# Ledger of designs, part 11: VHH binders against Jacalin-related lectin 10 (JAL10)

Target 1, 292 residues: Jacalin-related lectin 10 (JAL10), of Arabidopsis thaliana (Mouse-ear cress) (q8gwi7)
Amino acid sequence: QKLDAIGGKGGKQWDDGADHDNVAKVYIRGGLEGIQYIKFDYVKDGKTIDASIHGVSGSGFTQTFEIDYQNSEYIVSVDGYYDKSGTMQALEFKTNLKTSEVIGYPKGTTKFSLGGVNGKMVIGFHGSAGKVLNSIGAYLTTAPPTKSQLVGGLTGGEPWDDGSNYDGVKKISVTYISTLIRSINVDYEKDGQVVTRYHGMKNGDTEEFVIDYPNEYLISVEGTYNILPDDNVLVIRSLIFKTSKGRISPTYGFVSGTKFVLESQGNAIVGFYGRDGGAFDAIGVYFSPIPS
Short names: E, the ipSAE of ESMFold2; O, the ipSAE of OpenDDE; V2, 0.75 times the mean of E and O plus 0.25 times the DockQ between their complexes.

## First folded at step 4 (VHH; framework vhh_7b18_3)

Design p2 (from f5 with S103R; at its last look DockQ between E and O 0.82; V2 from the best seeds 0.00; counts 0 for: pae E 4.7 > 2, grease 24.3 > 24.2)
Fold by ESMFold2, look of step 5:
Structure p2 (fold): chain B 292 residues (1-292), chain A 120 residues (1-120)
Amino acid sequence: as target 1 above (292 residues)
Amino acid sequence: QVQLVETGGGLVQPGGSLRLSCAASGFTFDDYAMGWARQVPGKGLEWVSYIYSGGSTEYQDSVKGRFTISRDNAKSTVYLQMNSLKPEDTAVYYCARGEYLWRGYYMDVWGQGTQVTVSS
């Protein structure tokens, strides 16, 4: 998705394109007449792409803003400030994790916001520049799925990870006995096909929780974890699932110990990961924005 | 044949106490975990407490500090001492036997239940 440039009319158009995975670093030089230039370093296939400077070098200050793309940081929006002469006077970058300083001098200007679309991230910029930066626009893409914290026994069992490359969850089957969760079996949808993943022991009572995907999304996993008295092992003791239509599963297992909730506003669960060592030791999820 | 028989239910005031008993027969009582579950009006069945074959106990958070599970292996009987009873504790209480199934217990035999009613 291409957002039109906002700001003044002057300068020559420039376009870094949209063929990037992320933004790594922003360079901005300010001066007496406003923002003198801007430069973006992009990420493509794990490598930094050193893009062109837009504008001219001059006297003034230079600031940089780094995006920790290796740890899932990305730009969500940019606030800009331009004056009546069509000169960009200040910029402020927001990521999913932090906000930059206001770079430049915003007083006496028109403020605008670029981006800030739910579930989207900036992967490229375009605009216009001559002696100064005049306007700036952006390319957006869907933000990648994010990983929840892992809850439960963090040192017992062996890790497993279904990943996040699924369209949604269609069904969860929970196998449990009176004192603990034994396993989950997850039916995912991927490109119109069902992909099934199973984690844990098969012995116990099994119940199914069906989700009417794509009309309904799994949005929450909650439950409890506690030590098992006879085994002295910290494990998941109970699970509850909730959907976007307000449906709530039965409580599976036995409610005991520390409560947890894995949910993220505006997101659906699209993958699971965890630990399993004969009991169901730990659980985590992947979130992805719900389609609008 | 394996059998569990609950007794000791009744009507009690809020803040009062009751002791439930579950007499077991037809199996080697000492080898099994025992538990109590309850069916609260308008809700499904929920587990209340377990006592394991080694004597360790476990309680649902809402009853911890108020209820005490115990067992008398010589009499093949499990008990639930229920103190500081609340109207929300009103339910049919069931006794259950648990068999060890590789890290954990599976409750495989149930009693017929005993009614506990907490009201003024």
Scores: ipSAE 0.171, ipTM 0.619, lowest interface PAE 4.7, mean pLDDT 88
Fold by OpenDDE, look of step 5:
Structure p2 (fold): chain B 292 residues (1-292), chain A 120 residues (1-120)
Amino acid sequence: as target 1 above (292 residues)
Amino acid sequence: QVQLVETGGGLVQPGGSLRLSCAASGFTFDDYAMGWARQVPGKGLEWVSYIYSGGSTEYQDSVKGRFTISRDNAKSTVYLQMNSLKPEDTAVYYCARGEYLWRGYYMDVWGQGTQVTVSS
């Protein structure tokens, strides 16, 4: 998605393109007349790409804003000020994790916001520049899911991972016995099709929790984990699921031990990962923004 | 034939106590774990406590410190001492036999249940 450039009409057009995975670093040099130039380091295939300067490299002070792209940080929006002459005076970058300082002098007569679309991230910029930065636009893409922590028995059993390449969860089938969770089977939706993933042993009672995707989203996984007395292994003992509509599943399993909650404000669960060793040893999830 | 029979249920006031008993017959009692579950009509089964063949015990969080499970192998009986009873403890309580099955216990035999009502 291309967002139109905001600002003045002066300068020459520049376009870094949208063929990036993320933005790693922003460089801004300010001057007496406004922002002299802006430059970006992009990320492609896990490597940083050095892009060209947009503007002029004159006398001034360069400020930088670093994005921790390796830890799933990304730019969500850019706020700015430009004056009556169409010169960009100040910019502020917002990521999913933090906000930059206002870079430049916010003395412009016009304030704007670029981006801020739910579930999207900035992967490129375009605009115009001459002796100063005149305008700035952005390219957006779907923000990637974030991975939760793994909870439960972290060393027992074998790891499994469904990944995060799903649009949502449609159904969870929980197999459990009197003392523990045996397995979860998840029906995902991907591109209008149902994809089912199976994990854990199938011996036990199975109950289903259906989610009305895309009208309803799975937003929370809660439960308990505790040591099995005879086996002396740490496993998931109970599970509870919550949806965006406020529905709460029954309690599956045996409520015992340490409580956990896997939830992220404004996000839906779109994938599961964990460990399986005959019992469900550990569980984790992937979060993705709920579409507006 | 294998059989479990619960007794000891009844009506008590909040803060009161009851002791449930489950008499087992038709199998080698010592070899099996025993457990108590409870159910409110129209709601799901809730497991309360287990006592394993080795004598170790386990409780769900909501009853810890209030309930005590024990067994008398000579009498082939499992007990549930319930103290400090609350209205939310009201349910039909079932005794069950548990067999070890790949890291866990499967309850394969059930009693008919005994009603416990906690009300002022």
Scores: ipSAE 0.725, ipTM 0.906, lowest interface PAE 0.7, mean pLDDT 94
Fold by ESMFold2-Fast, scan of step 4:
Structure p2 (fold): chain B 292 residues (1-292), chain A 120 residues (1-120)
Amino acid sequence: as target 1 above (292 residues)
Amino acid sequence: QVQLVETGGGLVQPGGSLRLSCAASGFTFDDYAMGWARQVPGKGLEWVSYIYSGGSTEYQDSVKGRFTISRDNAKSTVYLQMNSLKPEDTAVYYCARGEYLWRGYYMDVWGQGTQVTVSS
């Protein structure tokens, strides 16, 4: 999606395009008359891309704002401030993890926002510039899945990872015994097809939690982990699932030890990763924005 | 012929105490973990506590600090000492035997249950 540039009519039009996976870094030089220049480093296929400077290099210091794209940070929105002449006086960048300082001088200006649409990220910019930045617009795309922390035992069992390349979760089958979780079997949907992934041991009681995807989303995994007596290794002891419709699963396993919640506001769970080896040692999830 | 027989249930007022006993027979008691589970009227089974063959214990969060599990291997008996009882503790309490398999204990034999009622 292309968001129209906001600001004044002055300057020469510029366009960095939308053929990027992310923004890596923002370079901005502010001044008394307005933002003097802006430059973006983009990411494509894991590599940073040189982009043109927009505006003019002047006196003063270039402020920078770095995006930790390797840890799934991305720009969600940009707030701009333009004066009565349409000259851009200040900019503020917001990511899914942090907010930049306000760069420039916002007093006596009109504020606008680019982006801030749930489930979208900024991957490119366009606008107009001459001696100052006159207008700025953005390109949005669907935000990438984000990876939760891994909870549980980090040294027992063997690692596994289903990844985040699924549209949603249709069903989770949990195998548990009275003391711990043994396994999960997840039915994902991808391009209208069911993809099943099984992790752990089948010995135990098995129960299914069915999700009415795409009318309902899995949004939360909570549970507990604790050491097993005798082997002194942390394992997942209990699991509970919650959906976007307010449904809560039964508690599977035994509530014991340290509690965890894997949940992200506005996001659905689209993948699982973890560790297993007889017991289910650790669990983590991938989040993707719920369509609005 | 494996058997577990629970005793010690009854009526008690809030804040009171009760001790449940589970007498085991027909197997080598010392080799097994033992546990207590409860069935609340109108709800599913809830695990309360475990005691492992080596003596280590575990408790469900809602009973920590109030309940104590113990065992007497010479008597082939497991106990649940219940202190500071609440109306929410009203349930049928079951004793169970745990078989060690694949880094955990699976409960494979159950007693008949004993009723605990906490009311004023």
Scores: ipSAE 0.363, ipTM 0.723, lowest interface PAE 3.0, mean pLDDT 89
ESMFold2 (binder alone), look of step 5: mean pLDDT 85; pTM 0.857

Design p22 (from f5 with D30S D31S A33W S56T)
Fold by ESMFold2-Fast, scan of step 4:
Structure p22 (fold): chain B 292 residues (1-292), chain A 120 residues (1-120)
Amino acid sequence: as target 1 above (292 residues)
Amino acid sequence: QVQLVETGGGLVQPGGSLRLSCAASGFTFSSYWMGWARQVPGKGLEWVSYIYSGGTTEYQDSVKGRFTISRDNAKSTVYLQMNSLKPEDTAVYYCARGEYLWSGYYMDVWGQGTQVTVSS
């Protein structure tokens, strides 16, 4: 998605494009006449792209703002401040983890915002510049999936991970016995095709929870975990699923021990990970923004 | 012959008490974990409580504080003490033997069941 540039007319049009995975670093030189210099370092396929300077360079201090893209930090929005002549006077960058200083001189200016759309991140910029920055716009894309905490028995069984590269969940089949969860079988959708992933043991009672994807999304996994006393192993004892339509599944397994809830407002569950062996030891999920 | 025999069911008023007993024979009782499940009219089978071989106990949330499971290894018997009984506790109660298989825990032997009816 391309957000139109905001500010004044003037200068030469510039466009860094949207063919990037992330923004790595922002360089800004402010002055009394306005923002004189802006430059972005981008990331593509794990490598930093050396992008062009926009505006005029000179002697003085250039302020920088680093994005920790290797630890899933990304720009969510940019606030800009322009004067009555349309010259950009100040900028402020917001990531999912932190907010920059206001860079430049915002007094007596008009404020605007680029981005701040739920589940979107900024991956590129465009605008116009000459002796000063005159306008700035942005390119948005879907933010990367968020990995939940892992709940349950963190050292038993063997780890598994379905990842987050699915469009949605269509069905979960739960196998359980009188005391605990044995397995899950998840039908994901990816590019119009069903991808099935099975984790755990087949022995037990099996029930299906069908989601009407894409008209309905899985949004919550709730359950309990507890020690199985004769084996002294911490395992998932019960599971409950909830959807964006307000549907709640039956309780699978046996409610025992510590309760957990895996959910994130505005997000759907698009993947599972965990640990399993003779029982289902631990569970976690990947969240992705619900499409608008 | 491996068998479980339940006794102690009956009709009781709301707020009353019953004690169920399950006599086991044909196996080394102390080596197994034991449980009680109930068949509630219209709801299907639900697990009520477990007692593991070492004596650790677990309870379904709806019966916590009201029901107590216990065992007597010398008598090869498991018990369910039911206090503050409610109409929703009306069910056939089954005793079951738990077995650890290399792939997990199962209830592999069941009793015949005993009827508990809670009504005015």
Scores: ipSAE 0.260, ipTM 0.679, lowest interface PAE 4.5, mean pLDDT 88

Design p27 (from f5 with Y106R)
Fold by ESMFold2-Fast, scan of step 4:
Structure p27 (fold): chain B 292 residues (1-292), chain A 120 residues (1-120)
Amino acid sequence: as target 1 above (292 residues)
Amino acid sequence: QVQLVETGGGLVQPGGSLRLSCAASGFTFDDYAMGWARQVPGKGLEWVSYIYSGGSTEYQDSVKGRFTISRDNAKSTVYLQMNSLKPEDTAVYYCARGEYLWSGYRMDVWGQGTQVTVSS
């Protein structure tokens, strides 16, 4: 999606396009006359590409804002400030993880916001510039999945990872015994096909929690982890699942020890990862924005 | 014949105490973990506490600090001392025997249950 440039109508049009996976770094030189230039380093196929400057090199200090694209950070929105002459005076960048300083001099300007659409990220910019930046616009695309923290016993068992390249979760089958969680069996959907992944030991009582995907999304995994008294090993003791329709599963296993909640506002769970061996040691999830 | 018989339930006011007993017969009591579960009328079964064959104990977070599980191997009896009782503790309480399954226990034998009612 192309968002129109906002600001003044002076300068010459520039366009970095949308053929990028992410933005890696922003370079801005501000001055009393306005933002003198802006430059973006983009990411394509895991490599940074060095794009052209927009504006002119001039007096002032170059400020930079880095995006940790290798750890799934991305720009969600940009706030801009332009004066009555149609000159961009300041910019502020917001990612899913942090907010930049206001770069430049916003005093006496008109503020606008670019982006901030749930489930979207900024992958490119366009605008107009001459001796100063006059206008800025953006290109949006669907934001990538985000990896949660791993909770539970972080050193026991063997790691496993289903990844995040699924459209949604259709069903979780939990195998549990009176004292702990034994396994999960997850039915994912990908391009209309069901993909099943199994993790853990099969001995126990099995219950199914069905999600009406795509009319309903799995949004939360809540549970507890604690050491087993006789084995002195830290494992997942209980699990509870919640959906976008407000539906809550039964509690599986035994509620004991440290409580965790894996959820992210506006996002659905689209994948699982964790650790298991003789017991189900640890769990984490991948989040993806819920389509509007 | 394996059998578990619970006693000690009743009516108590909030903040009160009750002690449940479970007498076991028909198996080598010392070799098994024992537990207490409860069922609130119209709701699912909830595990309350376990005592392992070696004497280690654990408690559901909602009862920790209020309930104490113990066992007397000479009498083949497991106990649940319930202090600072709340209306939310109102349930039928079941004694159960634990079968060891790789790194955990599944309860395989159950008593008849005893009613605990906490009401003012």
Scores: ipSAE 0.351, ipTM 0.754, lowest interface PAE 3.6, mean pLDDT 89

Design p4 (from f5 with L101D S103F)
Fold by ESMFold2-Fast, scan of step 4:
Structure p4 (fold): chain B 292 residues (1-292), chain A 120 residues (1-120)
Amino acid sequence: as target 1 above (292 residues)
Amino acid sequence: QVQLVETGGGLVQPGGSLRLSCAASGFTFDDYAMGWARQVPGKGLEWVSYIYSGGSTEYQDSVKGRFTISRDNAKSTVYLQMNSLKPEDTAVYYCARGEYDWFGYYMDVWGQGTQVTVSS
C-alpha cells in the first residue's frame, strides 16, 4: 500500500520504492530551516542496501535511528511535523520495540502520521525535497508473523514446527480422548493451495473445526495443560478455538490444570508449533495481521 | 457382558447435595480407571472427574472443591459425591470405564446416564 506524501509541494519528487523487506537505518539532518536531508538503508534478501540522500548534504550533526531487523524489529509508523510553508521541520520513528527521539524542531508545526495501521510495517519512503525535505510518504506491507510462547510440557516428546509462511488456516481436526489431546491435523492455505500437516497420534475421537478462510480467520487457541497422575508428564489436556466471526468451538479434551490463551488483538493464527510423542505435549502459534 | 449402571440422580435445590453411584460388572474393575461425564442440553459432553486404578483423582476446574470421586473395589462401584450444587450442574451424568494407552486414558464403555436437576 502506498501512503500519499504529506507536507508541501516544493522541491523535486523522490521515490525509494517498495522493493524491500525492511528498513535497516534512518539518517536525518535537522536544521532551523527544516530537515536538510533524509536517507534510508533498506534490507533485501538479508542484505542491506543504501538509497540516495534526499535533500542537501552538508556539514553538521547527522542523527541516526537503527532498526534491529535481524531480530524482527520493523518501523510501524512515522510522525511528521511541517510548518505553514509545508517544510518538514521534525520526524519521529516508531518500531514494534522502540521510539526514536524527535529529530528536528516540532514547535509551531502541524503534526501528521504515516502508518500505524494494525498489522502493517513500513518498507519504503517517497516524497519531495530541495534544500529541505518538503514532503514524505511511505509504503506499507504486512508485518512478519510473530511467534507465541510455547505452552504445555516443554521437555517431553519431540519438537515440531509448521512455520509461519501460510496465508491462513482452513480447518483443524482435533483427535482427543476424555483425559487429553492426542493430535491436531491442520489444513493451511498458501497461494491458493491447501497444505496439510499432522502432529500426534490417531487414537481417539476426531472432530473438525472448519474456518471460512479468507472470509473468517482463526484468532485464538485456548486450553489447559497438566501432569498425568500415573506418568507425571505435562501434556495438553484441552483445546478451544475461536474465530474472527465470534464462533467458538466445543471444548476438546478435559479442562484440568493451568489455563492458557494464545491470542493477539488484530492478528490471525497462521501456523502452529509444539511438541509431541506419545501425547500432545506442548503447543504454540504464529500470528500474522488480519488484512485490512 | 460389560455393563455400567448409574443411580442416585434426582431433583435438588441449589446448595444441596447428591451422591451418584455406578455399579460395574463383566470386567476386572480394579484394573481400570473410572470417570464421570455430564451432558448439558445444547452444550455437548463435558468430563467431570476421574479416578485411576491406583486411586489418584482429577477434577474439571468448575467442580473442583465441590465434587468428590471415590471407588469401592470390593463392590465394583464408583461414586460421585456432589456438594454445593448449582443450576449449572443440571445435566445427565454418565459413568465410564477408562483404558490406559500411550501416556493417556480413553473411555471405552459408558453407562445409560442418570438425570441431575438443580432448581428451586
Scores: ipSAE 0.018, ipTM 0.548, lowest interface PAE 7.6, mean pLDDT 87

Design p5 (from f5 with Y100S L101G S103Y)
Fold by ESMFold2-Fast, scan of step 4:
Structure p5 (fold): chain B 292 residues (1-292), chain A 120 residues (1-120)
Amino acid sequence: as target 1 above (292 residues)
Amino acid sequence: QVQLVETGGGLVQPGGSLRLSCAASGFTFDDYAMGWARQVPGKGLEWVSYIYSGGSTEYQDSVKGRFTISRDNAKSTVYLQMNSLKPEDTAVYYCARGESGWYGYYMDVWGQGTQVTVSS
């Protein structure tokens, strides 16, 4: 999605495009007459790309704002401030984790916002510039998946992680015995193909919970964890799955101990991670916004 | 011949009590965990309670404080005392034997079931 540039009509038009995965760093040089220069470093396929300077590389203090893209930080929105001449006087950047300082001089200006759309992130910028920045616009895309907390036995077994690079969940097969969960087998969809991932022990009763993806999304994993008598290990004891259509799975395993719910409003589950060994020790999920 | 026989089911009013018994034969009862599961018509099997060979017990959250599992090793019998019964406790109740497995128990022998109906 392309958001129109806001500000004055002066300067020459510039466009960094939308062919990026994220923004890595913002460089801004402010002054009393306006923002003199702005530059963005973008991320594409895990590498940083140095983009062109917009404005003039003159004398002045350059302020920087860094995005920790390697730890899933991204720009959500930008607040801008322009004067009566349409010159950009100040900018403020907001990520999913932090807010920048107001860079420049916002007194006597008109404030506007770019972005701030639920489930979207900024991946590019465009606008106009001459001796100063005159206008700024943005490109939005769907925000990357977010990682839930890990619940269950956090020190037992071995860690595993399916990641978040799937379009959706088509089926979960749960293997359980009367007292606990032994394993899960997840059928994901990626670019029209099924990708299957298996975690845990194979011995037990197996039940399938089929999701009508893409007409239905897995939205919630609920369950319990507790120490097993005599074994003194903390493991997942039960699991229940819920979908965007209001469908609830049977309860798998044995409902005992500490209850948990892994759910995020407006989001679907697109991946799983956890710990397993002789039992299913711990579970976590990745959330991605449900398409509008 | 390994066998489990449940008795004690019946019709009871909400708030009432029933005691289920499960008589075991054909194996060394003391060496096994024992459990109770229930099945509501049209729904899946739901585990209710376990008693381990050492005497430790577990209860599903919905029955905790209302149901008590116990065993008499001399009589090779496991019991489920059900108090403060609710309409949603209406089900066929099954006794099962637990074979020790890695980090838990697999139930390998089941009784025929006994009907419990809680209604007015």
Scores: ipSAE 0.297, ipTM 0.700, lowest interface PAE 3.7, mean pLDDT 88

Design p6 (from f5 with M107F V109Y)
Fold by ESMFold2-Fast, scan of step 4:
Structure p6 (fold): chain B 292 residues (1-292), chain A 120 residues (1-120)
Amino acid sequence: as target 1 above (292 residues)
Amino acid sequence: QVQLVETGGGLVQPGGSLRLSCAASGFTFDDYAMGWARQVPGKGLEWVSYIYSGGSTEYQDSVKGRFTISRDNAKSTVYLQMNSLKPEDTAVYYCARGEYLWSGYYFDYWGQGTQVTVSS
């Protein structure tokens, strides 16, 4: 998706394009007359790509803003500030993890926001520049899956992780006994094929919750966790699933202790991770944006 | 061989109290956990409380602080004392026997149930 440039009508058009996986670093030189230049380093196929300077090189210091793309940081939006003459005076960058300093001089300017679309990330920029930066626009793509918090018993059992490299969930089979959850067996879809992942012990009562993927998405995992009195271990006691069509599963297991909800508005669950042993100790999920 | 017989159900006003009893026979009572589960009209079965063979107890969150489970091993009986009853506690209450299996408890024998109705 190409977002139109916002700002003044001056300068010559520039375009870094959208053929990138992420942005690695922003370079900005600001001054009293406006932002003198902007430059981006991009990421493509795991390598940093050095891009052109937009504007003019001048005397003084370049301010930088680094994105930790190796740890899944990405730009979600940019706030800009331009004056009545159509000169960009200041920029502020927001990632999924942090916000930059306001770079430049925002006093007496018109503020705008570029990006900030749920489930999208900025992978490129375009605009216009001459002696100063006049306008800036962006290219957006789907953001990578996000990892939820891990809930439950965080020290018991052994860790496992299905990852997020699936298109969707087709079925969850839950094995439980009267007091707790024992295991889950998840059927994922990947490139038209079913991939099955099993975690926990098979002994107990098993029930299936089928999702009509791709016409329906798993969007929520709710449950409880609590200490088992005889074993003094913290485990997942109950689970409930909800879909994008408003279907809610039966409650599996025993509702006891601390409640949790793993959901993210506009996103589907595309993977699971957790801890297990003799019981199902902890659970977490991966979210990806729901297709429209 | 295994029998569980619930008594003590009835009609009670909101805020009232009721005590359920479950008389067990046909097994060594002291060796098993005991539990209470309920079926609300139009809903599925939900577990209410457990008492383990060692005497430890637990409660589902909606009844914690209001219900008390206890056992008398000499009488082979488990009890559920229900205080501060609410209309949403209206259900058929079942007694069940729990065996320690698979690092937890599995409940394999059930009573016939006793009706509890909480209304004005």
Scores: ipSAE 0.156, ipTM 0.616, lowest interface PAE 4.8, mean pLDDT 88

Design p7 (from f5 with L101S S103Y M107F V109Y)
Fold by ESMFold2-Fast, scan of step 4:
Structure p7 (fold): chain B 292 residues (1-292), chain A 120 residues (1-120)
Amino acid sequence: as target 1 above (292 residues)
Amino acid sequence: QVQLVETGGGLVQPGGSLRLSCAASGFTFDDYAMGWARQVPGKGLEWVSYIYSGGSTEYQDSVKGRFTISRDNAKSTVYLQMNSLKPEDTAVYYCARGEYSWYGYYFDYWGQGTQVTVSS
């Protein structure tokens, strides 16, 4: 998706295109007359693409904004500020993990935003520039899944990973006993088909939490983990699930020890990973943006 | 024959205290974990506290700092000391025996329950 350039009509047209997997780094030189130049390093097939300067290289200091693309950071949106002549005076970059400082001088300008669309990331830029940056636009694509931290007992049991290559979660069956979680059984959807993955021991009480995918998304996994007395093993003690429609599951297991919440604003859970053996040792999730 | 008999329930004012007792018989008490669970009208069963055979204790967050579980192996009795009681603690309280199975405890025998009512 190509977002039109916003700003003035002056300068020479430039276009970095959309044939990129991500943005690696932003270089901006601001000045009292406006943004003097902008440059982007892009990522394609795991490699950075040679930078192109847009604007005029001059004296002054270049500010940089780095994206940790190897750890699934991406630009979500860019806020721009242009004056009455259409000259770009300031820019601010937002990723899924952080926000840049406002680069330049936004006072007395008109603010606009590029991106900020749920489920999308910025992969390219275009615009016009001469002595200053006159206009800027962006290219959006679907954002990739991101991996949560792993919570619970990080050294016990055997690792497992369902991955993130599913469209959504349709059902979670939890097997538990009065003191801990024993297993989860997840029904995923992929291209209209149900894919079932089971992890853990079958012994215990089993309850199902059904999600009305695609009208409803699983968005949160909360729980607790603690050392089992007498066994001295760290395991998942309780689980609670929450959906995009505000539904909250019953509490499964026993609420004890360290609390965790695996949740990411604007994202759905599309996969699970963890560790299990004689008990359900650890859990983590994959997040994918909810389509707008 | 395994038996668990709860006593000590009753009516108490908010902020008050009660001590529940569970007298066990028909098994080697020292070898088992013991627990307390409660059932509020209109809600499911909620686990409150455990005391393991080795003496370690656990509490659900809602009661931590207010309730204390203890055991007297010579008397084959488990206790739940409930302090700073709240209206939401109103429930039937059950004593249960826990057996170790597959890196955890499951509770296989239950008492008849004792009513606790916290009312202003």
Scores: ipSAE 0.180, ipTM 0.624, lowest interface PAE 5.4, mean pLDDT 88

